VH-VL binders against Very-long-chain (3R)-3-hydroxyacyl-CoA dehydratase 3 (HACD3). Designs and how they scored, part 12

Target 1, 90 residues: Very-long-chain (3R)-3-hydroxyacyl-CoA dehydratase 3 (HACD3), of Bos taurus (Bovine) (a7yy55r5to94)
Amino acid sequence: VLTPHVYWAQRHHELYLRVELSDVQNPAISITENVLHFKAQGHGAKGDNVYEFHLEFLDLVKPEPVYKLTQRQVNITVQKKESQWWERLT
Short names: E, the ipSAE of ESMFold2; O, the ipSAE of OpenDDE; V2, 0.75 times the mean of E and O plus 0.25 times the DockQ between their complexes.

## First folded at step 4 (VH-VL)

Design s57 (framework fv_vulinacimab)
Fold by ESMFold2-Fast, scan of step 4:
Structure s57 (fold): chain C 90 residues (1-90), chain A 122 residues (1-122), chain B 112 residues (1-112)
Amino acid sequence: as target 1 above (90 residues)
Amino acid sequence: QVQLVQSGGGLVQPGGSLRLSCAASGFTFSDYYMSWVRQAPGKGLEWVSGISYSGGSTHYADSVKGRFTISRDNSKNTVNLQMNSLRAEDTAVYYCARSEWDYGGNSYFDYWGQGTLVTVSS
Amino acid sequence: DVVMTQSPLSLPVTLGQPASISCRSSQSLEYSEGKTYLDWYVQKPGQSPQLLIYEVSNRFSGVPDRISGSGSGTDFTLRISRVEAEDVGVYYCMQGIHLPYTFGQGTKLEIK
């Protein structure tokens, strides 16, 4: 399984994930049972490949992520169920 | 009851523009991915565009990329398709459809609008 | 793009007899969590498409037991155990895992 480099940040209502993956094709991004599933064809640390990762959030989130594609990254925004500051992502 | 009511179709000349709208009711609109699927006369179904629940992500089939723009207004429960630079090959019935999003992407289109005819001819 | 190929394209059947439609994808539709995103729709004359089966074999609400789906990987089948008059229409398979989402060509089920 190839995993991309992922960074995160937050606000009271939102989580932001930055996936370092270029030229992304056919991204599949979903949240089921508080787990984020990511799968995409793109260019990462191991070249042109399918990259995949999963992460289970520390606390409850809304079930649909929003994403924005740029040339070098996939930026994912996730809404928190409760407005609060998280001490960790998972 | 889930309903999707469409409007905005018609006859237009090649190179012209049309805006299709789909008004949703009976569910929390902002929780669903929305798509446009078209069907040329006597032909099969073609998915042309989709938009995430918040409007932050939009997707297009190559056949319409750069000419069509999908948008949504969650305060009005509407999804819209702005169609520019229309070609004869865009003649079709256009359906809006609601999607249940799960693992690995869009799982299925569970409810569809009534369809809107778009005719592009001279 | 993932190409979805249906067979047959025309399916004349006698009322009460079984019917079967095949759908093949150019790429696997399996996800690593063990789910497969292949759905079946029917479009009855003069109507919008409607969902019949989602994720290979799950019946959507209101779909009778006469209609079933099966398959895995790239090879899928929709079966109707006993065709009724209401089953007339064009049947489409769809893959919902790879953008752009793609449909098969459609199979027209007609009564003989």
Scores: ipSAE 0.000, ipTM 0.598, lowest interface PAE 16.4, mean pLDDT 86

Design s58 (from s57 with heavy chain Y33A S52Y Y53S S99D; framework fv_vulinacimab)
Fold by ESMFold2-Fast, scan of step 4:
Structure s58 (fold): chain C 90 residues (1-90), chain A 122 residues (1-122), chain B 112 residues (1-112)
Amino acid sequence: as target 1 above (90 residues)
Amino acid sequence: QVQLVQSGGGLVQPGGSLRLSCAASGFTFSDYAMSWVRQAPGKGLEWVSGIYSSGGSTHYADSVKGRFTISRDNSKNTVNLQMNSLRAEDTAVYYCARDEWDYGGNSYFDYWGQGTLVTVSS
Amino acid sequence: DVVMTQSPLSLPVTLGQPASISCRSSQSLEYSEGKTYLDWYVQKPGQSPQLLIYEVSNRFSGVPDRISGSGSGTDFTLRISRVEAEDVGVYYCMQGIHLPYTFGQGTKLEIK
């Protein structure tokens, strides 16, 4: 079980996570106790494998992430609970 | 008291459509993910589809992907399963179930509806 | 997909005697931080499935002490210390970590 490369960006209301995994089907993505959990079968830096990570957000987020699968990545959008600019993700 | 009351179902010809509904009460519906699990006659359980609490993320088993659509209306406390292009292999009792998140992700279905029979036959 | 294999598939048991059901997964169900997402359900005749045990060993509300779960990695066991008439049903293990979530084939427990 391996960690994928993850990048982030933001707007006042939203966080965006780009997970560098291709050929992902049915990723398990959840937010519990302000911690995002990601687990998926996909193709990453260590080949075809199960990849997972978790991160604890700097501030409160809404509990339901939205994701979009593309050929080479999983794009996750998370809504901030309070509209504000974050200096750090965690 | 947590309750999930299902409706819809029935007999349909191959290629037809049905819409299943599950009405929730006794808890804050918008705090929970919901899933559909089916059981073919005399067979075991098969997870079919899931939807996160906001309705923002949906997941499907490969056997139904592209044919079934899960949705929810948090203002009405309902989760729905729209079933299109039905096949004989879709004949089953369909259950809605409440998905309780635990630290580390989706782990278990704590409350289940009564089930709705869907029969796909000519 | 993760394959869940139960044994036995048929379990005739005498009232008051112990019963055990095994569940094996084709890959580890342990998440980072040591949590394992294996759950047990029972479906009594004519009823919907109901949760018995979540995350290997945690007893769901209302489940009696005589029912317990154990295991780690890929090998798990559900045990009933003293079988009662109300325990008749089909028991399923489920993994809740890998999509699609998958169930074992089911074990039918019946009184002989």
Scores: ipSAE 0.000, ipTM 0.592, lowest interface PAE 15.4, mean pLDDT 85

Design s59 (from s57 with heavy chain G50Y S52Y Y53T; framework fv_vulinacimab)
Fold by ESMFold2-Fast, scan of step 4:
Structure s59 (fold): chain C 90 residues (1-90), chain A 122 residues (1-122), chain B 112 residues (1-112)
Amino acid sequence: as target 1 above (90 residues)
Amino acid sequence: QVQLVQSGGGLVQPGGSLRLSCAASGFTFSDYYMSWVRQAPGKGLEWVSYIYTSGGSTHYADSVKGRFTISRDNSKNTVNLQMNSLRAEDTAVYYCARSEWDYGGNSYFDYWGQGTLVTVSS
Amino acid sequence: DVVMTQSPLSLPVTLGQPASISCRSSQSLEYSEGKTYLDWYVQKPGQSPQLLIYEVSNRFSGVPDRISGSGSGTDFTLRISRVEAEDVGVYYCMQGIHLPYTFGQGTKLEIK
């Protein structure tokens, strides 16, 4: 079980996470107002493996993630509970 | 080949309503964000609205908030713009456009429909 | 709202000569991890807008290499090294990071 490379970006109302894992199907993504947990089989920096991570958000989010799979990455969109610019993700 | 084919324009009186439709083909429609952009006669381009891949999130320019509603039907490969309480200032050619989703949300508009004219006049 | 300012607004050029259009944004268009969401479009007479350059400097499919984009932060340039008759149209820069997404006023390129 390994941790994938994850990049983030934001707008005032949303957070965007780009998980660098290719060939992913049916990732297990769970989210609460303050924690996101990710687990998936895919191809990452250490080859074909199970990759997992969790992160505790700096502030509260809506527990309604949306994700999009591409051949090379998993893109996750999370809505902030209050619209504001975050200095950090966690 | 990517195609976006628009319909639903026309002439309407102030306070009226119109529904614009954009039918997509040649790509996996559910993988793309969709936008509407308009152009008043002899003027430049103005972004109007944006809808995410699932239809779960929508955004609007302040000039149309509360009057326009963007929606999509991924089973029919269609994005729609319902326009209510139309004003003379809404007179424009309306374009649907495909948006590549990137890190910050909307990256760029790579393919555009042919446009449909909406004229609001008495 | 982010204001996009283009210069010049009218650009008469002689066939085969170079042309340049400037675009300035009122705020930085750079996002995390160094991406910059500045795109260029052209609208040829009687046609829909079409994408030329995305994310500052990437040519869209079918766009000839005589058309290039450059810049960073708030200051961007579209350059045509040798203007052809098919280049006639109105050119728009756009920022795709801050809502509402905004376009420049447009630059009309004309053959003289």
Scores: ipSAE 0.006, ipTM 0.616, lowest interface PAE 12.1, mean pLDDT 85

Design s60 (from t14 with light chain N34E Y91G D92I N93D; framework fv_tocilizumab)
Fold by ESMFold2-Fast, scan of step 4:
Structure s60 (fold): chain C 90 residues (1-90), chain A 122 residues (1-122), chain B 107 residues (1-107)
Amino acid sequence: as target 1 above (90 residues)
Amino acid sequence: QVQLQESGPGLVRPSQTLSLTCTVSGYSISSGYYWSWVRQPPGRGLEWIGYIYYSGSTTYNPSLKSRVTMLRDTSKNQFSLRLSSVTAADTAVYYCARSEWDYGGNSYFDYWGQGSLVTVSS
Amino acid sequence: DIQMTQSPSSLSASVGDRVTITCRASQDISNYLEWYQQKPGKAPKLLIYDASNLETGVPSRFSGSGSGTDFTFTISSLQPEDIATYYCQQGIDLPYTFGQGTKVEIK
């Protein structure tokens, strides 16, 4: 399994994931209230390949992610179910 | 309160390396955010140079990436810029800035240093 | 790279006037646009983020609008302290890029 580099940040009401993967067009992103699955064809640290990862969140999220594609990254925004600061992502 | 302050030589000779340090107070650079350098030649607009993420990973503007290195010193809460092989075209005010992540992944600069003028001259 | 072009490059107006500056992106940037104010000798200051959101502490006379490729920044009633150069910036893609700036002067 090739895993891209993933970084995260947060606000009280939101989580932000930055997936370092270039030239992604149609990522497969699925989300439940506690798990996110990501799979995409793109250019990462190991070249042009299929990259995937899965995250089990520390607390509950709304299952309606928003993502945005840039040339260098896939940026995913996830709403927290309850507004609070998380000590860690998973 | 978060404050950023640039320091380093104000005069650099052509072909040498420009070195600047940004000292951050009020927030630990290893705790979050992207830490950027942005420059402004006299009388001209702003150019983003690159950033270092709180994890240490770096991304540079493709127009400058062969000449740019950014490093962090977490014990001093500083991050630095080195720009090699300078010419008169590199004369500019250099700013360090913090970039925050908001909403759908939009990136913008919420805190800036006061700027440091670097003149490239013989 | 995404090219950001501002219009006009400079303007002169009277105190109390409505001032409008425009910014155009070379490709769709959704609402990922910021406006900064830079007074002489000072660092830029964030005024507007996400095209239309006013930054905390910024006077309500400043506003922004637009989406996609065309954006506007408005000062509803120009004050003497608003003499500055204003820059737009796209935050959607690397490298981050700025407009060339609009210099606002009082007549």
Scores: ipSAE 0.006, ipTM 0.617, lowest interface PAE 10.5, mean pLDDT 85

Design s63 (from b8 with heavy chain I99Y Y107S, light chain E33D; framework fv_bepranemab)
Fold by ESMFold2-Fast, scan of step 4:
Structure s63 (fold): chain C 90 residues (1-90), chain A 122 residues (1-122), chain B 112 residues (1-112)
Amino acid sequence: as target 1 above (90 residues)
Amino acid sequence: EVQLQESGPGLVKPSETLSLTCTVSGGSISDYYIAWIRQPPGKGLEWMGTIYTSGSTNYNTAVQSRVTISVDTSKNQFSLKLSSVTAADTAVYYCARGYDYDSSGWSEFDYWGQGTMVTVSS
Amino acid sequence: DIVMTQTPLSLSVTPGQPASISCRSSQSLEYSDGKTYLEWYLQKPGQSPQLLIYEVSNRFSGVPDRFSGSGSGTDFTLKISRVEAEDVGVYYCMQGIHLPYTFGQGTKLEIK
């Protein structure tokens, strides 16, 4: 199981995750018990493969992630349950 | 401010390989991705492919057997190679940059180079 | 591949008058995140394309507020409230939801 390169950024009310994985269709992305689960077939740093990762957020988030597939990445937006600046992602 | 500049031979013979470069300035090359889009004379825009920060690529299926996009981070340059060219490959070739994900929205092509004309002729 | 169809193919407008350009996609551009990935580009004579609008209605930095985008699903419109001489060029819509990315055939805007 390979892990894709993942970068994050934030605003007061949102978290942004940029997963460096191209040629992805219908990835499995969900939040359960404040844990983000990601699994997708796509093209990453180690070629065409199944890429997977899980991360438990530092603080509470709303359980409905939204995502956009672009040519180079999967962009995931997660809403914070309480608007505040986070010191770290996990 | 980000600037993109294409360069290439201008004239390429049929059956040869077309090689173009895109030089990017005004930021770290590792922080954005680059696409190549072409425009044949009197026609519209056709996306050819994109290279990502990881070095991976996606190509338009119409050209995927002939096209290769690569990056040289030490030179801040991206390149496009298109093999076995024919007169149908005559076009202005552009490189364009995609938004990073911390912008207020997502755009695939926010800044474009000036374009370079490539004519395929004997 | 998603097919993008623009109408009209050309229009001539007197300065100060409004202009409207339509774009229709062969399938919905709304993604599972509830957002719609439709962009508009302008190519002025002798120049490279420039981004005008992203995500249907968001103006790119430096784009005058006389430009506005609207629409949903498969039907989109770009409006210019008061056309100026500098607005002359070819307008393209583009879908960014599925690869390969595809552009409309273009709409040429001319001044009368």
Scores: ipSAE 0.000, ipTM 0.595, lowest interface PAE 13.8, mean pLDDT 83

Design s64 (from b8 with heavy chain I34W T50S D100E; framework fv_bepranemab)
Fold by ESMFold2-Fast, scan of step 4:
Structure s64 (fold): chain C 90 residues (1-90), chain A 122 residues (1-122), chain B 112 residues (1-112)
Amino acid sequence: as target 1 above (90 residues)
Amino acid sequence: EVQLQESGPGLVKPSETLSLTCTVSGGSISDYYWAWIRQPPGKGLEWMGSIYTSGSTNYNTAVQSRVTISVDTSKNQFSLKLSSVTAADTAVYYCARGIEYDSSGWYEFDYWGQGTMVTVSS
Amino acid sequence: DIVMTQTPLSLSVTPGQPASISCRSSQSLEYSEGKTYLEWYLQKPGQSPQLLIYEVSNRFSGVPDRFSGSGSGTDFTLKISRVEAEDVGVYYCMQGIHLPYTFGQGTKLEIK
């Protein structure tokens, strides 16, 4: 399956993911057992297609991700269960 | 455009609870972080706390025992309650939007209300 | 808590001249992911603060290119290449890496 480019950043209490996928509507984004699942139709590196990825977080997160759509990307915010800095995302 | 407007009493008596409301217009309150920041006369800025629209909060430990922030998505508002006030709580109180991001990076407090002056006096 | 220290606390500049403001944090604002969460805000007289710079050196939307930010670790600088009357106010640095978010004491910029 096609995987989009994903970048991340963090604050003490939150994680941020930037998914480089344009013209996305109604993405499927969920967290199950500390694994983020993403699936959406949009325009990415391999054209108009269905893009999918999942990643298991290094530590516990709250199960309700929040996302914001722009023309060129999907921005996802995830809250950490414990406020602490992570040396890596996964 | 997004606009924030603070409202509440300009004068509060010592030992009482200060209650302020921020009204968001020009955009939805949902799916954002919202914050309260205060500024005593002639002094600097102090972050008091933030709330995500699910109700999750983070408070500055300096005021944590006295502060409560809540959100009402049906009214597009969020509020601050600060209990047991003293003269040290006299300040301009600002509401602001919390963390946001775009393709260039991440930032806090991109939009601020005009501020409301609160004086704690008998 | 991370303590943010600004120098100078005030400066007066002739219009058209450059200005420089320093900010020092009590501990590093950079972590292993390579991100540094340092922001600059301007509060003009009688107005609310406004975001100028984020992630050390990125100008926020609508901020003129005469403003620039630089630095790493614990030492950061905000520069104005050519000060204009509209730049008068108090400048604050802020760290966004650890709760509570903390601001510097502020630097007041005045026109001579």
Scores: ipSAE 0.006, ipTM 0.655, lowest interface PAE 9.7, mean pLDDT 85

Design s7 (from b10 with heavy chain A35H T50Y, light chain E33D; framework fv_bepranemab)
Fold by ESMFold2-Fast, scan of step 4:
Structure s7 (fold): chain C 90 residues (1-90), chain A 121 residues (1-121), chain B 112 residues (1-112)
Amino acid sequence: as target 1 above (90 residues)
Amino acid sequence: EVQLQESGPGLVKPSETLSLTCTVSGGSISDYYIHWIRQPPGKGLEWMGYIYTSGSTNYNTAVQSRVTISVDTSKNQFSLKLSSVTAADTAVYYCARSEWDYGGNSYFDYWGQGTMVTVSS
Amino acid sequence: DIVMTQTPLSLSVTPGQPASISCRSSQSLEYSDGKTYLEWYLQKPGQSPQLLIYEVSNRFSGVPDRFSGSGSGTDFTLKISRVEAEDVGVYYCMQGIHLPYTFGQGTKLEIK
C-alpha cells in the first residue's frame, strides 16, 4: 500500500488536510465520526499509482468532509463535532 | 463579474417559517463558503451560518435550533429557512461568500444586495 | 462569544482630514498559525457591506491605499489618511477566529 504525504492544520471548528498527490480525479473518501479513509489514483512519491491512507481522529468529527482538487494536491476540510483546539490530529 | 442576489417574501407572519434564496452568478461556487448575515433596522450585523457546496454547514448557536441552510448546486442557489419567526427576526438578510482554501479564509469578499424581511401580522 | 467594541460610535470629518476608528476584542484574535483574524467592512448608505481590510492590515483588492489597518492582540485601528466624500458610511470590525463570527456595533463616518 502506497501512502501519500499528508499535512494538517486546524481552526477551532475545522481540520484541514493537504494530500500531496497530483492529477487526482474522483478520490474515494469515506468518513465516520472518528475515522477517515482515503484512496485515489494519482501521481505521488512512487509515481503514478494508487495511494491510500487511514487515520483515526483524536476527537469526533462531522461525517461529511469537503474536498478541493488542485493540480498538485487534494485538500480536505473536516468539521469538528465540538469546537475546540486539538493538540494532535490522532 | 461575480454577483450574489437574495430573494425573499418581504412579509412573514409570526410563528411561520421564513424562506430565502441566494443565487450566485458570474463565478464558481465550488471553492467557496456561502454565509447568511442579517441586519435589523438601524442595528448592526449578525452572522447566522454558512454552507459549503457539499452541504456541510455551521450555524450561530443563537439561531441553531431554528435555522437550516441548504444548497442546490445545479441552480447555483443557496437557501436559508428560519422557523418560528418573531418580530425580532425583522431584518435585511444578506448572503456573502468566503473563499475556501487549505488554511481557510473568514473574510467576506462579495455580498448580495440584501433582502428586507418584515415579521408582522 | 467574542465581543467586539468600536469607538467612537460616530465621527464627522472635513474632507481631506484624517480619521481613526478603534476596535477592541474581548479575547485575543491571534491564532496559533500566527495570523490575526480581524477584518474591516464599510457599509455605504443603502448598500451592502464591502470588505476593506483582512488579517489586520491587508487591503482587499481595489481598496485605496489611504486606508490602513494596524493593531495586535485585542486592540485594532482603522485609519483613513485623508477622508473623501465616497468614504461616508458605517464601518464595522469583525473577528473571524472563532465561531460565531462577530461584528463591532459600527462607527458612522460623516462629512462635515
Scores: ipSAE 0.033, ipTM 0.734, lowest interface PAE 6.0, mean pLDDT 87

Design s9 (from b10 with heavy chain I34W T50H S98D; framework fv_bepranemab)
Fold by ESMFold2-Fast, scan of step 4:
Structure s9 (fold): chain C 90 residues (1-90), chain A 121 residues (1-121), chain B 112 residues (1-112)
Amino acid sequence: as target 1 above (90 residues)
Amino acid sequence: EVQLQESGPGLVKPSETLSLTCTVSGGSISDYYWAWIRQPPGKGLEWMGHIYTSGSTNYNTAVQSRVTISVDTSKNQFSLKLSSVTAADTAVYYCARDEWDYGGNSYFDYWGQGTMVTVSS
Amino acid sequence: DIVMTQTPLSLSVTPGQPASISCRSSQSLEYSEGKTYLEWYLQKPGQSPQLLIYEVSNRFSGVPDRFSGSGSGTDFTLKISRVEAEDVGVYYCMQGIHLPYTFGQGTKLEIK
């Protein structure tokens, strides 16, 4: 299973994930209150391939992710269930 | 100046596949997403999908199972195919340039003139 | 899908008077470092839509300063300070951040 490079940032009420995959089509993104699953075909570190990852959040999130595709990355925004600063993503 | 022009048959029979092409002139197709937006007579606008020149696509979930957008960089064109058409697909179809920025912004800065497609027997 | 709701659906304005159109989104359009991806388009009779405003308040190239956009979160407004005959048409708001991109139902601006 190929894993893309993923970076994160935050605000008190939001998490931002930047998935370093270009040329992504129809990503499959599923989320629960504590887990995010990502699977997409795109161009990453190992070329054109299917890339997949999942992560278990440090604390609870609202299960309504939003994402935006750019030519170089997939940007995902997730709302925290409780507004607070997270020391770690997972 | 960047210009977009739609072309297609104008009349399509129910259950057949609608095929439209957008020709881009006055600029490179490579730097943008390119979108299809439609408008049924007397109604509002509906985004159908877009494509980046690498072939990467996103589609409106309402039409995702029937729609295919493709790009031909050698002809500076991109195309829409919509299968299994019904009277509800009767609309003016526009192609548009989808500008993007690093933060993920998307807006349609240039539009074609639109082409009327009637689905009728 | 994000639902975009415009009010009013139509308005008639005497030339030279101001006009105001509201747009409400079913969820926040704020994304990535505080940016908000809301746009306004004008479709003049018999013509293609044209971009007026992007990122809530930025006028597109060539758009007169009579047009201004404002708002945040879920509530947005397009204002025309002094309506001219050439401003007649249907105005659409759009969110360009969440897939699928969605438009409001449109607001028809007419001259009295």
Scores: ipSAE 0.005, ipTM 0.606, lowest interface PAE 10.1, mean pLDDT 85

## First folded at step 5 (VH-VL; framework fv_bepranemab)

Design c1 (from s21 with light chain H98D; at its last look DockQ between E and O 0.85; V2 from the best seeds 0.65)
Fold by ESMFold2, look of step 5:
Structure c1 (fold): chain C 90 residues (1-90), chain A 121 residues (1-121), chain B 112 residues (1-112)
Amino acid sequence: as target 1 above (90 residues)
Amino acid sequence: EVQLQESGPGLVKPSETLSLTCTVSGGSISDYYWAWIRQPPGKGLEWMGYIYTSGSTNYNTAVQSRVTISVDTSKNQFSLKLSSVTAADTAVYYCARGDWDYGGNSYFDYWGQGTMVTVSS
Amino acid sequence: DIVMTQTPLSLSVTPGQPASISCRSSQSLEYSEGKTYLEWYLQKPGQSPQLLIYEVSNRFSGVPDRFSGSGSGTDFTLKISRVEAEDVGVYYCMQGIDLPYTFGQGTKLEIK
């Protein structure tokens, strides 16, 4: 399985992920048991492939992620359960 | 051009639930966050909360115990319910839209016309 | 809650003259990536608010270039280089870095 490059940022109430994958097909993005599940076909660092990752968040998040496909990446927004600054993502 | 329009009863009795709907026309309800902001007569603006189209919400803690915001994508609408109202909830209620990207946004680019809700016995 | 303080709360301006409105926040509005979550809205008489400036200094679509925003950290300014009759109303700043999002008290602009 290939893992895409993933970057993150935050505000006190939200997490932002960008997944460096273009031409995304069949995105499957969900949160269960505080774990983000990502799988998609797309063009990444290893070319046209299926990319997948799982991410256990450091603290509690709300389970309804929001995402958009852009020309060069997938942007994901996740709302924190409690508004606070995180030292790290996981 | 995107238009937002509030609808609902203009008069609500104390202790009852205020219920409003915002209808979105001229654009899709997808890919945005949707907010309710209120303004008591002669006063400033108070953000009440928002909902992403996915159903994910954040509420102002001042009203969190009484507020529910929901979205109905099949009707291109989102709604506000505010329970246990008092005279302090008398205000013009606005619905509003915001766009988002990586790093998030917080501005509201389109607003409804507003609807006056009076809480009176 | 982040408190947003506007000054002045009211001003009267002769048409064609400049106007300046200050907004101060109780905490920094800067995001770690250099983004700053401060907006300006205008509420004309009898109307809903409309977005003027987002992220300190970016004019929203259709906003005349006589409107400009500036500032950083906790101190922000909206300027109108030449006030026109259509600019009357109440101006609000808003922060969106943290919940709850909060507005300033408003600044009423009227024509002398």
Scores: ipSAE 0.522, ipTM 0.875, lowest interface PAE 1.7, mean pLDDT 91
Fold by OpenDDE, look of step 5:
Structure c1 (fold): chain C 90 residues (1-90), chain A 121 residues (1-121), chain B 112 residues (1-112)
Amino acid sequence: as target 1 above (90 residues)
Amino acid sequence: EVQLQESGPGLVKPSETLSLTCTVSGGSISDYYWAWIRQPPGKGLEWMGYIYTSGSTNYNTAVQSRVTISVDTSKNQFSLKLSSVTAADTAVYYCARGDWDYGGNSYFDYWGQGTMVTVSS
Amino acid sequence: DIVMTQTPLSLSVTPGQPASISCRSSQSLEYSEGKTYLEWYLQKPGQSPQLLIYEVSNRFSGVPDRFSGSGSGTDFTLKISRVEAEDVGVYYCMQGIDLPYTFGQGTKLEIK
């Protein structure tokens, strides 16, 4: 299993993830039991391949992620159930 | 060019539900979040809430118990419902597009022309 | 809620002269990625609000360079180097760092 580089940022009410995969099409992104599941075909550090990761959030999130695709990356926004600053992502 | 247009009754009776729809044209409803912002006559702006295409919403606590925002991607529309209205809900209601990216841009770059809703018996 | 306080609430400016509007937040608007989520909007008479500045100092597309934004933390300023007739309206600052998003009271700019 190839894991892409994932960066994260936050505001009080949202988490933002930047998945470093280019040329991604039709990614599978879901949240179940407070775990973000990501899988996509794209170009990453190991070239063109299928990349995936599973990320269990530190605190409760809404199971309704939204994403945007760019040529260079996949941006994912996740809503926190409670508006608060997180010390860490996981 | 993307355009937003509010539609719905301009008059609502007290205790009834205010219902508005924002129709987006010239662009996809995807990849943005969509907000409702209102302005009472002669007053400032009040953010009511927003919705992502995923259906995830956030509301202003001031109206949270009465507000519902929904999205219909098939129609390129999103809607506002505000229940149990009073005279205090009389305002121009704007729909707006919110742009977001990694890091969380939050500006509203496109606005509807606004629709006046009066709450009166 | 984050309270946004604008000063002044109104100003009258002679065309060609500069204008300055202050916006103060009850708490810092700078957080993740070093970004500061402060925006300025202009609502011209009879129109919808329009975005002028985002992230403190970035002019939105089509906004003249006579408009500039500055500040940090809790203190922000919108400046117009040379006010024109088309700049008349109500200016609002808005924070987007936390919910609910909140606007300042608005500053009404008029021409003398």
Scores: ipSAE 0.640, ipTM 0.921, lowest interface PAE 0.9, mean pLDDT 94
ESMFold2 (binder alone), look of step 5: mean pLDDT 90; pTM 0.932

